# Designs tried in a protein design chat: VH-VL binders against UPF0111 protein PH0637. Part 1

All scores and structures are predictions.

Target 1, 226 residues: UPF0111 protein PH0637, of Pyrococcus horikoshii (o58371)
Amino acid sequence: MIKMQVWKKLFAKSPFKPLIRHAEVVVQTVETLEKALDSWARGDYENMKEYAKKVDDLEDIADKIKSELRDSITSKLLMPVQRTDILEYLHMQDKIADAAEDTAKWLLIKRNLDSIPNDIKDIILKMGKESIKAAKLVYEAIKQLDNVLESGFAEKEIKKEYKIIKQIEEVESKIDGLDSKLMEIVFTSELDWKDGLYILNIARTLSNISDKAKDTAERIRVLMNK
Positions, changes and structure headers below are counted from each chain's first letter, unless a header gives other numbers; Kabat numbers aren't used for antibody chains.
ipSAE, averaged over its two directions, is called F for ESMFold2-Fast, E for ESMFold2 and O for OpenDDE. V2 adds 0.75 times the mean of E and O to 0.25 times the DockQ between the complexes of E and O.
[cut] marks letters that were taken out.
The coordinates of atoms that the task and the answers printed are left out; those that the model quotes come from them. Centres of patches stay.

## First folded at step 10 (VH-VL; from t7 with light chain G28S F94Y)

Design u4
Fold by OpenDDE, look of step 11:
Structure u4 (fold): chain C 226 residues (1-226), chain A 122 residues (1-122), chain B 107 residues (1-107)
Amino acid sequence: as target 1 above (226 residues)
Amino acid sequence: QVQLVQSGAEVKKPGASVKVSCETSGYTFTDYGISWVRQAPGHGLEWMGWISAYNGRTNYAQKLQGRVTMTTDTSTSTAYMELRSLRSDDTAVYYCARTSYLPGDWVRFDYWGQGTLVTVSS
Amino acid sequence: DIQMTQSPSSVSASVGDRVTITCRASQSISSYLAWFQHKPGKAPKLLIYKASTLESGVPSRFSGSGSGTDFTLTISSLQPEDFATYYCQQYNTYPYTFGQGTRLEIK
């Protein structure tokens, strides 16, 4: 009940302030995943496992915040945007953390990576880096959206927002390219089906981070439309 | 400057074991690994395996599995390679090499020891 | 295991000559290919890594190219100190493997 009051106060100031808080946790989630991937690449299973668990915990926190925010948003709140649009945005933003969690889960499946060629590992790391970049850009986007609102939808601020959105789209496109390249390498390699499946699922879940980031960006577009 | 200094030449009988040391300096030992490569007379270079000084993880060439053990001592920044059950075809110059392990570059042998001749003769 | 095949096994050249050595992998190794110079009684020396990146301190007359399965080491103008045996090495997949070597001799 206390938390609900806090959220209501934040919403009264700006409908985006609570969303920014949620986005912060999402960013923490993906940053933690980055640490997991680093440990993963170095063959440090113990630390990787610990980071993976942390990712899971942070995702749970994000979910909790999302739920609290949903409960806090009522028709009584004066919002410059539709409630439904805000909730849809929040949902997509939360899916970024979900995707990170999924990736972390797959990292735990295989302890020894010596059977995985380095070129494949390298692509996975690149995909991870870019996907995480997308998630961080979403954080910047929602902060900028708050600026757009505070400025009364000033054209200059709107332009900045669209620039961030475009960057998210570009990152997603880059991830798609890496994913295609990875698939080609995996299927032309001598990897066994287990290793192939392992790598492809890591790639899938990583790419899903940027996909959801792009989806979130689309929701931001909707929120900017009066 | 980065330096790798190996132990001196060894003469062993068949069936014996040899342990070669590789003392390193000039860099943070635990940030890298150590690879071992050998060259038999009249032959090319052969990768034996490597060890991470970070976490002690190893990977050995399959043909040497069961006979080779690589270890590190972080307190002295020294790597060791033990080869057991020596036979005549193990006669070779053995090299240690600093092994970088970075994304995109991965395992690169950028600095080498001077080599250790191990002769296996009855 | 990935087999690395160098060509030629030996080459005779004169100072100032352009020398090209090729290395073929039995399967794709992307760009994870290194070139080493080895002189008798000395430790091998890393020349190029990642197929085309020149190691620090290595003369610019050395260059590497290629990706996938076919790679080339080029010495643009051979110097007296360049006569040695050269090895390619893949480090994409365990076990790491070397080519059989190319002996560069004085003509």
Scores: ipSAE 0.861, ipTM 0.941, lowest interface PAE 0.5, mean pLDDT 94
Fold by ESMFold2, look of step 11:
Structure u4 (fold): chain C 226 residues (1-226), chain A 122 residues (1-122), chain B 107 residues (1-107)
Amino acid sequence: as target 1 above (226 residues)
Amino acid sequence: QVQLVQSGAEVKKPGASVKVSCETSGYTFTDYGISWVRQAPGHGLEWMGWISAYNGRTNYAQKLQGRVTMTTDTSTSTAYMELRSLRSDDTAVYYCARTSYLPGDWVRFDYWGQGTLVTVSS
Amino acid sequence: DIQMTQSPSSVSASVGDRVTITCRASQSISSYLAWFQHKPGKAPKLLIYKASTLESGVPSRFSGSGSGTDFTLTISSLQPEDFATYYCQQYNTYPYTFGQGTRLEIK
C-alpha cells in the first residue's frame, strides 16, 4: 500500500515517470544478460550461471513493478494520455525483460561449448551487444517522451524523440542482418544438429529482445498521437 | 616485454613421460591461455591443445587424447605440458605460445617460446 | 577435424617478385585464419590473423585475403629476409589445425 501511494504520486506528476522506473530495471536485466553472454563465450559456465540467475531475479523484479503499476492506475488520476495506452506500453516494455530471461535459460542448457565454432560465438555476442543497445535506447526514448510532455510538446523535443525511435529501428535491422548471417553459417556448416538448434534458439531469443524494443518504440509513436 | 622461456632439451626412452615447462613474464598470466604446438623433423606444425590460465580449462587434439596433460601454476606464471607413453614418432620440437581467448580475436598465437627438443629413442 | 591444404608446397622466386600462397579449408572457417612465418632455428612468427589483419610490426608488403574456405597470403615485393616456410592455421573449430606448409625459396 505504501508503495502504491508512491506510484500514484509519480503518475500524478507524469504518466511516463513510472514507466521510466520500470525501464531502469529492464536495462539492468539486459546488461546482466550481456555479462552472462560474455562468460558463456569464454567457456566460464559457473560465472555465466550466476549471471543467468541474476537475469531471472531482475525479470521477476520488473514483473513485480509492472503489477504494482497496473494496480496503481485509477480513474481519479487525471492524465494527458489514456490509461490503456500506458498499460500497453508497459506490457511491451516488460516483454524485453522476458526475452532476456529466455536467452539466459537457453545459455544454461549446454555446459561445454567446445563444439561451437568461434565465428558463431562472435555473432551471438554481437547480437547480444546490439540487444543491450536497443534496450538502452528504449530507456532513452521513454525519458525523452517525458521531456516532450514537460515542454508542452515542443517541436524540438518531438524531433529528438523520433531520432531515438529511428536509432532503435536501425539496431533492430542490424540484428536481423546478424541473425540471417548466423542462419546461413549454421545450415552450411558441419555442425551437429543439436548444436544448430541450440544456437538458433539463442539467436531467436536475442532477436526477440530487439523486436520487443522496436514494438515498444512504436507504442511511443502511439503515445505521441493525442 | 612479453617472454615465454621453455625448459631444456630432453632425451627419453619409448614408454616414458616428458614434462615441458613454459615460464612466462611481461603480462598478466591469468588473462591468457597457452597453446602447445610441435614440429617433428621434416614435418609441419601440429597443434596439440591449449589451457586457459584463467580457469584451467583444456582442449586437446584428439590424436593425443589420453596421453597429454596441460597444467598451469599461477604462483610462478608457468604452463606445463606432459606427454606420456612416448613413442619414437613423438620426437619433435615442442613450442608453447600465448593464446588470446577473448571474443573477437581469441586463439591468436602472438608470442612463442623458443622451443624444446624432445628426442625419443632407445 | 578441418583439413587445411596449402598450395604450392614450395615456390622459387627472386627478390622483388610478388608471391602468392593459397590455403584451402575442408569446411568454412569464416575469416578465422592466421598466417605464420617459420624460419629454421626460430619460433614461428604470427604475420596475419582474422584472414587479413596484419600483426603489429609486420611489414605492409604482407597481405591476406579470403573468407569461407579459400585464403591467400601475398608478399607484394619479396625481400631477402622473407625466405621461410609459411603456414596457415584455422582457429574457428577445435582442433586448430595448420596447413602442411609452403617453403619459399630464392631462385
Scores: ipSAE 0.560, ipTM 0.823, lowest interface PAE 2.0, mean pLDDT 89

## First folded at step 12 (VH-VL; from u4 with light chain T93Y)

Design w3
Fold by ESMFold2, fold request of step 14:
Structure w3 (fold): chain C 226 residues (1-226), chain A 122 residues (1-122), chain B 107 residues (1-107)
Amino acid sequence: as target 1 above (226 residues)
Amino acid sequence: QVQLVQSGAEVKKPGASVKVSCETSGYTFTDYGISWVRQAPGHGLEWMGWISAYNGRTNYAQKLQGRVTMTTDTSTSTAYMELRSLRSDDTAVYYCARTSYLPGDWVRFDYWGQGTLVTVSS
Amino acid sequence: DIQMTQSPSSVSASVGDRVTITCRASQSISSYLAWFQHKPGKAPKLLIYKASTLESGVPSRFSGSGSGTDFTLTISSLQPEDFATYYCQQYNYYPYTFGQGTRLEIK
């Protein structure tokens, strides 16, 4: 098919360039989620709903690219990296978009947020910003891995890669702390059980974005050692 | 140079309605909300409710639910508060205040109107 | 509704004195508390938000502290212009309730 020709040509340039193309759509997905979160916090359900639908569309595009990349990787492709390592990375990177879609679906559940206190809204927004930052760092990390390969694994380029990976780990750790604070507030507040469940599920999906970003960064370590 | 300018003092009979205006300038009106706060003679400040200038969403204090309507006109950057079925205990100075809802600074009443005295007398 | 209770209800003090006003919330409001100064014939003036952040243009003699349920406004050295009524307000939960006020008077 036409799509397989395009992907095979990109693989010929670098085993990482098709992964960079997928990451671009993942970034667009999480950036659109950020707009949905901003609308949600302001109480603008209709604009939030519009952005949530766009998140769903972008996740579908990311999933389609993932499938096309999987179909394009054959035993006949000569690459300096194992096929299974590329596919494992792709799987984890795609899960970032899946988690963003999960968040968007939860935002749609509740139309009026007046029962949700402002400290909870602020923590959710901060978790969202950090999770999106983690996803953007994954994009920087896969681009830097391509630089590492092009340099012949120069020490300077490897150190830049480890700095990006450290940043992803720091963001994930910050989100764990925010999630712990949120759980404490929810369980000590007078929220009814439906509001508590709603908030904790949004938090869980946001935390999952950063968890998948961290998992993806761990796969970069594997790809870099090959 | 954020400024909130309210309409002038009013005298009303019990059972009537009053509509106070709050004309804003010096900022992007639709980025904020407007809260209404009143102070009856000899009493403290009482939050009445607020309206988002972005989408017109409101939240009213339970005590006033059913008697108060808050609106905005984005073309003139003006907020309005209408209080119906006035009673003598509605005599107060009514203030509008800009209400921040940016993350990390929710409901920061940083700028206030000069106040509007509404007197309800039979 | 979150009840906000201020103490004391009034205080008499002289220029140069240190004054402390407390505010207690009926349940945790994290740090979502503001302090206002209100003088007769003028609009209320925001002094402090987020419990401890000084609003732009407010003199450094004003400070705020606290988190959870117990909060404090401190004026380190009173000036003649500080005689007013002071209100705390929580803005974590609707409705955004004010304390009953603390009147600061000249001795």
Scores: ipSAE 0.582, ipTM 0.830, lowest interface PAE 1.5, mean pLDDT 89
Fold by OpenDDE, fold request of step 14:
Structure w3 (fold): chain C 226 residues (1-226), chain A 122 residues (1-122), chain B 107 residues (1-107)
Amino acid sequence: as target 1 above (226 residues)
Amino acid sequence: QVQLVQSGAEVKKPGASVKVSCETSGYTFTDYGISWVRQAPGHGLEWMGWISAYNGRTNYAQKLQGRVTMTTDTSTSTAYMELRSLRSDDTAVYYCARTSYLPGDWVRFDYWGQGTLVTVSS
Amino acid sequence: DIQMTQSPSSVSASVGDRVTITCRASQSISSYLAWFQHKPGKAPKLLIYKASTLESGVPSRFSGSGSGTDFTLTISSLQPEDFATYYCQQYNYYPYTFGQGTRLEIK
C-alpha cells in the first residue's frame, strides 16, 4: 500500500493524480468483473468464483485508497480545487467499484445456468461489456482532466474532456436500452421467478456501474465549470 | 479442417450398453463442446445432450437421464457417449456434433460426425 | 420444452423453383435458430445459424429470416442437390429441440 506521505506529495503536484491512481484500481476491478462474466456465461463456476473473489479484493483495495486519500487531504494542503469537490468526485468514482462488487456477488448466487436462455446471457454480456467501457472512460476522463489543468484550461483540452464525457453518456444510454430489452424478455418469458430475480439483479448492478460512471463524469463537468 | 469421426456400427441386445466414440481433429478440442443427436428410423432428429470439453459439464435430455453418460478425453480429443439399458426404440443413427458455447459467439452443431448406427434387437 | 413446428411437412418442387419452409417456436427463441439439411446416409449439414447467418461454404441461394417465434428458410432457385429433408433447431433453451422436418421432393 502507498504511504500517506506519498499521497501528499502527489496532491502537491496535482489534485487529480491521486484520483487517477484510485481510478486505475477501479478499472482493474471492472476488468476482473469482465473475466468473471465471461466465465459465468460459459458455465465455468469455479473460475467465475475465483474472479468474483478478486473483484472483491480489488474493491477492498479501492476502498483503502479512498480512505487514505481522504486522510491525506488536509486544510493545510494548497490545491487549485476545493477539498470538498475532490472528495465528492472520489466518492462517485469509488461507487463504480462498489457496483462491480455487487454484480460479482450476484454472479455467485446461482451455480447452474442451464435454465437461463442464451438470449438473456447475451444481453447480460453486452451490458457487462458496455458497463466496463463506461468505467474505462471515467479513467480516461480523470486523466484528461489533469491535462486540462496542466494546460491552463486550454480550449483544445477542454473539448477533449467534453468528448469523453459525451461518450460516457452515450454508453449509459445504450445500457439503459439493453436493460429495457432484457426486462421485456424476462417478463414475457416462462422463466422461473428465481431465475428472473437473479438475472434482473445482475442487470441492475451492471446498469449501476454505468450510472455511477455517468455521475462521476458529471462531477468532472462541475469541476471544469468552477 | 475440422473433422469428427465416429466409431463403427453396433448391434446390441436389449438391456446391454453401447459406447460410441467421436474423435475430433482440426481445432482446439477444449474450446468447444460435443452434442449428441440421434435419428430413429422414420423419425426426425432428437437432441440427446451435450458435454463441455473444457470443464466436463453435461446436460442430458430428461428422457435419457440415468441411462446416458457423455465423457471426453482431452488427450485424444475424443468424446464418448454411453447409453445403457438399451431398448428397441434406441435403435437409431447417432451423431456427434461440435458445439460452440463461447460467450457472445453462440454457434451450435456446425460440424457433424458421419453417424453411428446402433441396432437393438433380441 | 420448446416445440418447433415446421410447415409444410413435405413439399414437391422443380429445379429452379423458389421454395419456402417455415418454422414456428412455441415461445420466443430470439434469433437462436439453425437450419439443417439432411440427406439419407449422410450427416446433417448446417445451413444457417442465428436465424439468418449463412454458414461458410453454403450456397447463397439459401437464406434465413425471422425472429422470436416465426422463422423462414428460403431457397431462391432450387438445385438438384437440394432435394433433402430440412430441419429447424432452436438452441436458446435446454433441451435443444428440432422441428419435425420438411421433406423436399422432386416434382
Scores: ipSAE 0.871, ipTM 0.939, lowest interface PAE 0.5, mean pLDDT 94
Fold by ESMFold2, fold request of step 14:
Parts: sequence; structure tokens; C-alpha cells
Structure w3 (fold): chain C 226 residues (1-226), chain A 122 residues (1-122), chain B 107 residues (1-107)
Amino acid sequence: as target 1 above (226 residues)
Amino acid sequence: QVQLVQSGAEVKKPGASVKVSCETSGYTFTDYGISWVRQAPGHGLEWMGWISAYNGRTNYAQKLQGRVTMTTDTSTSTAYMELRSLRSDDTAVYYCARTSYLPGDWVRFDYWGQGTLVTVSS
Amino acid sequence: DIQMTQSPSSVSASVGDRVTITCRASQSISSYLAWFQHKPGKAPKLLIYKASTLESGVPSRFSGSGSGTDFTLTISSLQPEDFATYYCQQYNYYPYTFGQGTRLEIK
């Protein structure tokens, strides 16, 4: 019971709002990336570039919130949960925005996409949509953690948390399948090697978004498994 | 009801140019592109290229590169195809077709114009 | 350019017959293949896209199958109005090339 009250105090008093606020910016970042990807696939370089700039701006905001949280945890709070665990969660959640910015940077490299076949463009967009879904599920997971703590770790609320975590894992598995399909197409087609490298790096950065979403979910799972 | 209505038949001399129009209705013009496809007598269909009504981006078949220009006028929802330096083997029926360029619905030529016969003769 | 090769070049068949037309791509185009019917004096008509998806309003006797490099159009019970030339077209890579056509003649 004493451990339960400590959890509620920690998450209710200080880290919850900043962590949820950080997650909100991360979601805005990946949603903006989706708009960049849609413009990219249409061959609309100018709108894609505009959205890529917004991704960069939002990633900077997420990084600033991360710095503020790190300073707040160090300087102002009684921390019955290990500082390392909180910082590791924050690090993983922030990496989602970093991966989205990496994707945006790769999109900017090539202005003319006529050499990229339509099957590859469709797979990249499917990976993007799934990665964004994973990031949104992370946001739902951190909000549900607040409900778990508020309830005193009620079984009902913990079950809801594990359901969200399972959904994140299912999305990651789907992205792995899409990545495998893409790799097969790239290596069995006559695609120029520079275009192949370009596409596989975009896919890598999109996979990083979902990888970091899964890492963040595993941090929550560890907290639930006390 | 989606409609593509093309300009009428034309007779041209070698070395001249021709500009075929494709007036569209029944859909949002700027959401799609327009492809141009031709068929010479006794031959199959040949894709010539396309233009996005959204941003004017084009892709032309290599054999026509340098001789073809595709344009749009969004105020009249009309696409144009101009073929220059005409040769006798350019005699064909020229079709316009609505073309999706959106992911998941690529290049679905669902609606076609009635065709425009262009005859190139000495 | 992706070469699209149709077989046969022509076929004569009777009303009620099952007719199969094949299309082979020079390299994989996944499922990015369409089938068109073209009658003299008319515009081509889209029958099938994404290799196997029937366009709205097209009779269900038409079907498509295949992926990668080998594709098939099937007419399960030939009707008199099916006299036409049939074309496959790939739309995975620019330029979006057509096959040479298969002329279907009703016996």
C-alpha cells in the first residue's frame, strides 16, 4: 500500500502533466510527418518541404520540454521512483519525435520521385500510417497510466493499460511485415542503387518511430509488473 | 456524372503542330491528373504521358520528349495536349483519360474522352 | 521501359466459351496492372485494376488474377458484346506501358 501511494504521488504531483504534455507534442510531430509523406508521394515537393519544416520545429519543442522535465525532476521533486527510470521513459518517448525528424530530412533529399515505383510509394505510406498509429497509442498509454495510478493500481485499469501496450506491439509487428515486403521489392527489382538506399533509409526511420513507441510501451509494462 | 469531352478531328501537314483539348466535368478537376493515350491505325494503345491538374507536374513518354507539351486550365477544368513537328506516323486517335495520382488509387483510367482523330498528310 | 506481352495475339471463340488472355511483364509490377476493353470507334473501357479488382459496372463474367509478372484476364461465359480488343497496362513504373493487345473475335 505504501508503494502504491508513492506511485500515485509521483505521477499525480509532478511528472504526469509534463510527460503527457511532451507526448502531445510528439503526436503533433508525427501527424505533421504524415502530411509531409502524403505530399511526398503525390510529388508535391513544396508542401512536403513546408511540413518537413514544421516537423523540425515541433521536434525542437519536444526537445525543449524534455530539457525542462529533466531539470524539474532533478531540482524540485521528491522522487521515490528512480530518476533513471523516469529519464529513460522520457528519452524513449522523445526519440519518437527524433525519428520523425529523421524521416522528414530524408524526404527532402530527392525532388523528383518518378523513378520510384508506385508499389514502393504505397508501402512507405502504409508504414507511415502505422508508425503514427503507434505514436498515438503511446499517448493513450501514458494517459491511461494516470488512470491506473489514480485508481490505486486497480486490476480493471491495469488490464486497459496492457491492452494498449498489446496494440502497440501489434502495430510494430505489422510494420516489420511491411518492411520485409519493401526490402524484397527493392532487392528483386531493377531500382537504381541510389534510389534503393534512399527508400530503405526512409523505411528505417519510419521503423525507428515504431521501435521507440514499443520501447516506451515496454517501460510502462515494467512499471505495471512491479 | 464524370465527362471528358475532346475537341474535334483535325487534319495537319507534316511539320505542323496540333493542340487537342479535353474539357472535364462532374468531378473536382484538381484532385486528378489527365493522361493522353493514342492509337495509330492498325496499332495498339500507346501511353503518351500525363499531367497533374493539381500542380502541373508532367511525365512524358521518352519517344515524345521534346515534341509534346501537356497543360491544364483550372478555371475551365480543361486539359490540353500539344504535339509539334508532326510526322505521318503521328496519325492516330488521341484520347484523354482521368488519372489518379493518389496513393492507393494510382493511375486508374476510369473515364475517357471520346477520342480525337488527328490526320497528318502531305 | 517495362514490356508487356499479351498472349494470344488473337482468339476466335463462340458465345458461351471461357476465354483466357494472359499478360506477362518484363519485370515484377506487383499487382499494379489494369485490363481494358477497346471496341472500334469507342474509347477504351476499364475492366479491372489492381490485377483483380473489378471496376464498377463491369459484368461479373470478367475476372483478373496474377501478381508479379504473370497476369490473366478471364471471361467465364463469352457474350456477343464482348467482341473487342483487350489490353493490359502496367502502372507501377513510368512509362505506363500497354500490352500489344489481344483481338477477341466471336466465331
Scores: ipSAE 0.675, ipTM 0.864, lowest interface PAE 1.1, mean pLDDT 87
Fold by ESMFold2, look of step 13:
Structure w3 (fold): chain C 226 residues (1-226), chain A 122 residues (1-122), chain B 107 residues (1-107)
Amino acid sequence: as target 1 above (226 residues)
Amino acid sequence: QVQLVQSGAEVKKPGASVKVSCETSGYTFTDYGISWVRQAPGHGLEWMGWISAYNGRTNYAQKLQGRVTMTTDTSTSTAYMELRSLRSDDTAVYYCARTSYLPGDWVRFDYWGQGTLVTVSS
Amino acid sequence: DIQMTQSPSSVSASVGDRVTITCRASQSISSYLAWFQHKPGKAPKLLIYKASTLESGVPSRFSGSGSGTDFTLTISSLQPEDFATYYCQQYNYYPYTFGQGTRLEIK
């Protein structure tokens, strides 16, 4: 259990440390989603279902942390950054876990995947791996932001931050390319329309993971420029 | 060394059933699937279907749906293919083959059984 | 079901010749295509998977190319042991269908 007293003490140490704690749960959520996707592609519905349930549980934990952090930020706390900037960042970062849960929800809908061709399964898995990479880079980015602040905005630490942000943008661009390739396959193949809708919705939720990772990175970029 | 050893040749009457076994060794049986492929005299290879040794999931060629059943016995690392309501055009050599079903490594029939001749005499 | 059509149905060639065999799918299978060699009295042998990847232990004179619907198996310098029937097989969609075969015969 995480108490309000714990969050208030962490905020006193750094405005970013509670966000790092939230990001740890977000990473665990998307890592569990990867296991669900692997089981899904193999046609292992029961193992996929177990991982999908764990994704839901972890997303609930991330939501609880978000709520507790929001309640712990008061006007009487001394903060080097504006409260609204912290809350907007938290909102964006939490949406990464929400998107992961949405993906897990879609995986549960179809039990028999024999009608889904192997090229589509492989593309979905590639999108999943890249989306998880994006979420992990967000975790690295918020940790590095804490280093930037601690160093007094030293140029070398700022450069490291921008490099991480650039990597997130590159991953999001790669996922956009995979999504475009997948749409072409779905719309030009003999795939049944229900299967097409199913696959495209999975792809949309995976793309949302990387989109929210990119949005979160843009919030860090804005904080660098004041 | 990976090996697939099939049961011996069989002669059957039309309307009967046949069950061919495929005993495997040299690998973890539950990590793969087993495909069944047949070749009638004067014809090419025909994929009949496959079964996952992990969870028993099957996929059968539509032409054979309703007449074929594939099973596994994990305690003996053996796969079985049963073909019912035999007709003279089911006369063929029947092969089992190890089949990957993992993403990124789909469907490599890398090891095959020696083949089992099933003759359906009228 | 995806139909796989091979051309030619048979070929007569001499040792040392370069031989090509083509395979066409009735719809796109991306690169999810395998090539097999089948000799009388033996089990089929995997040569190529994923359209162009050579299976371990297969001589480098065998190569594969193509994507989508059109695929090619090439034997760069035919050897006596290469006389056999060759099959393509798609594995993108269930059921995993074979081509009708190409018989490679000695002149």
Scores: ipSAE 0.634, ipTM 0.844, lowest interface PAE 1.3, mean pLDDT 89

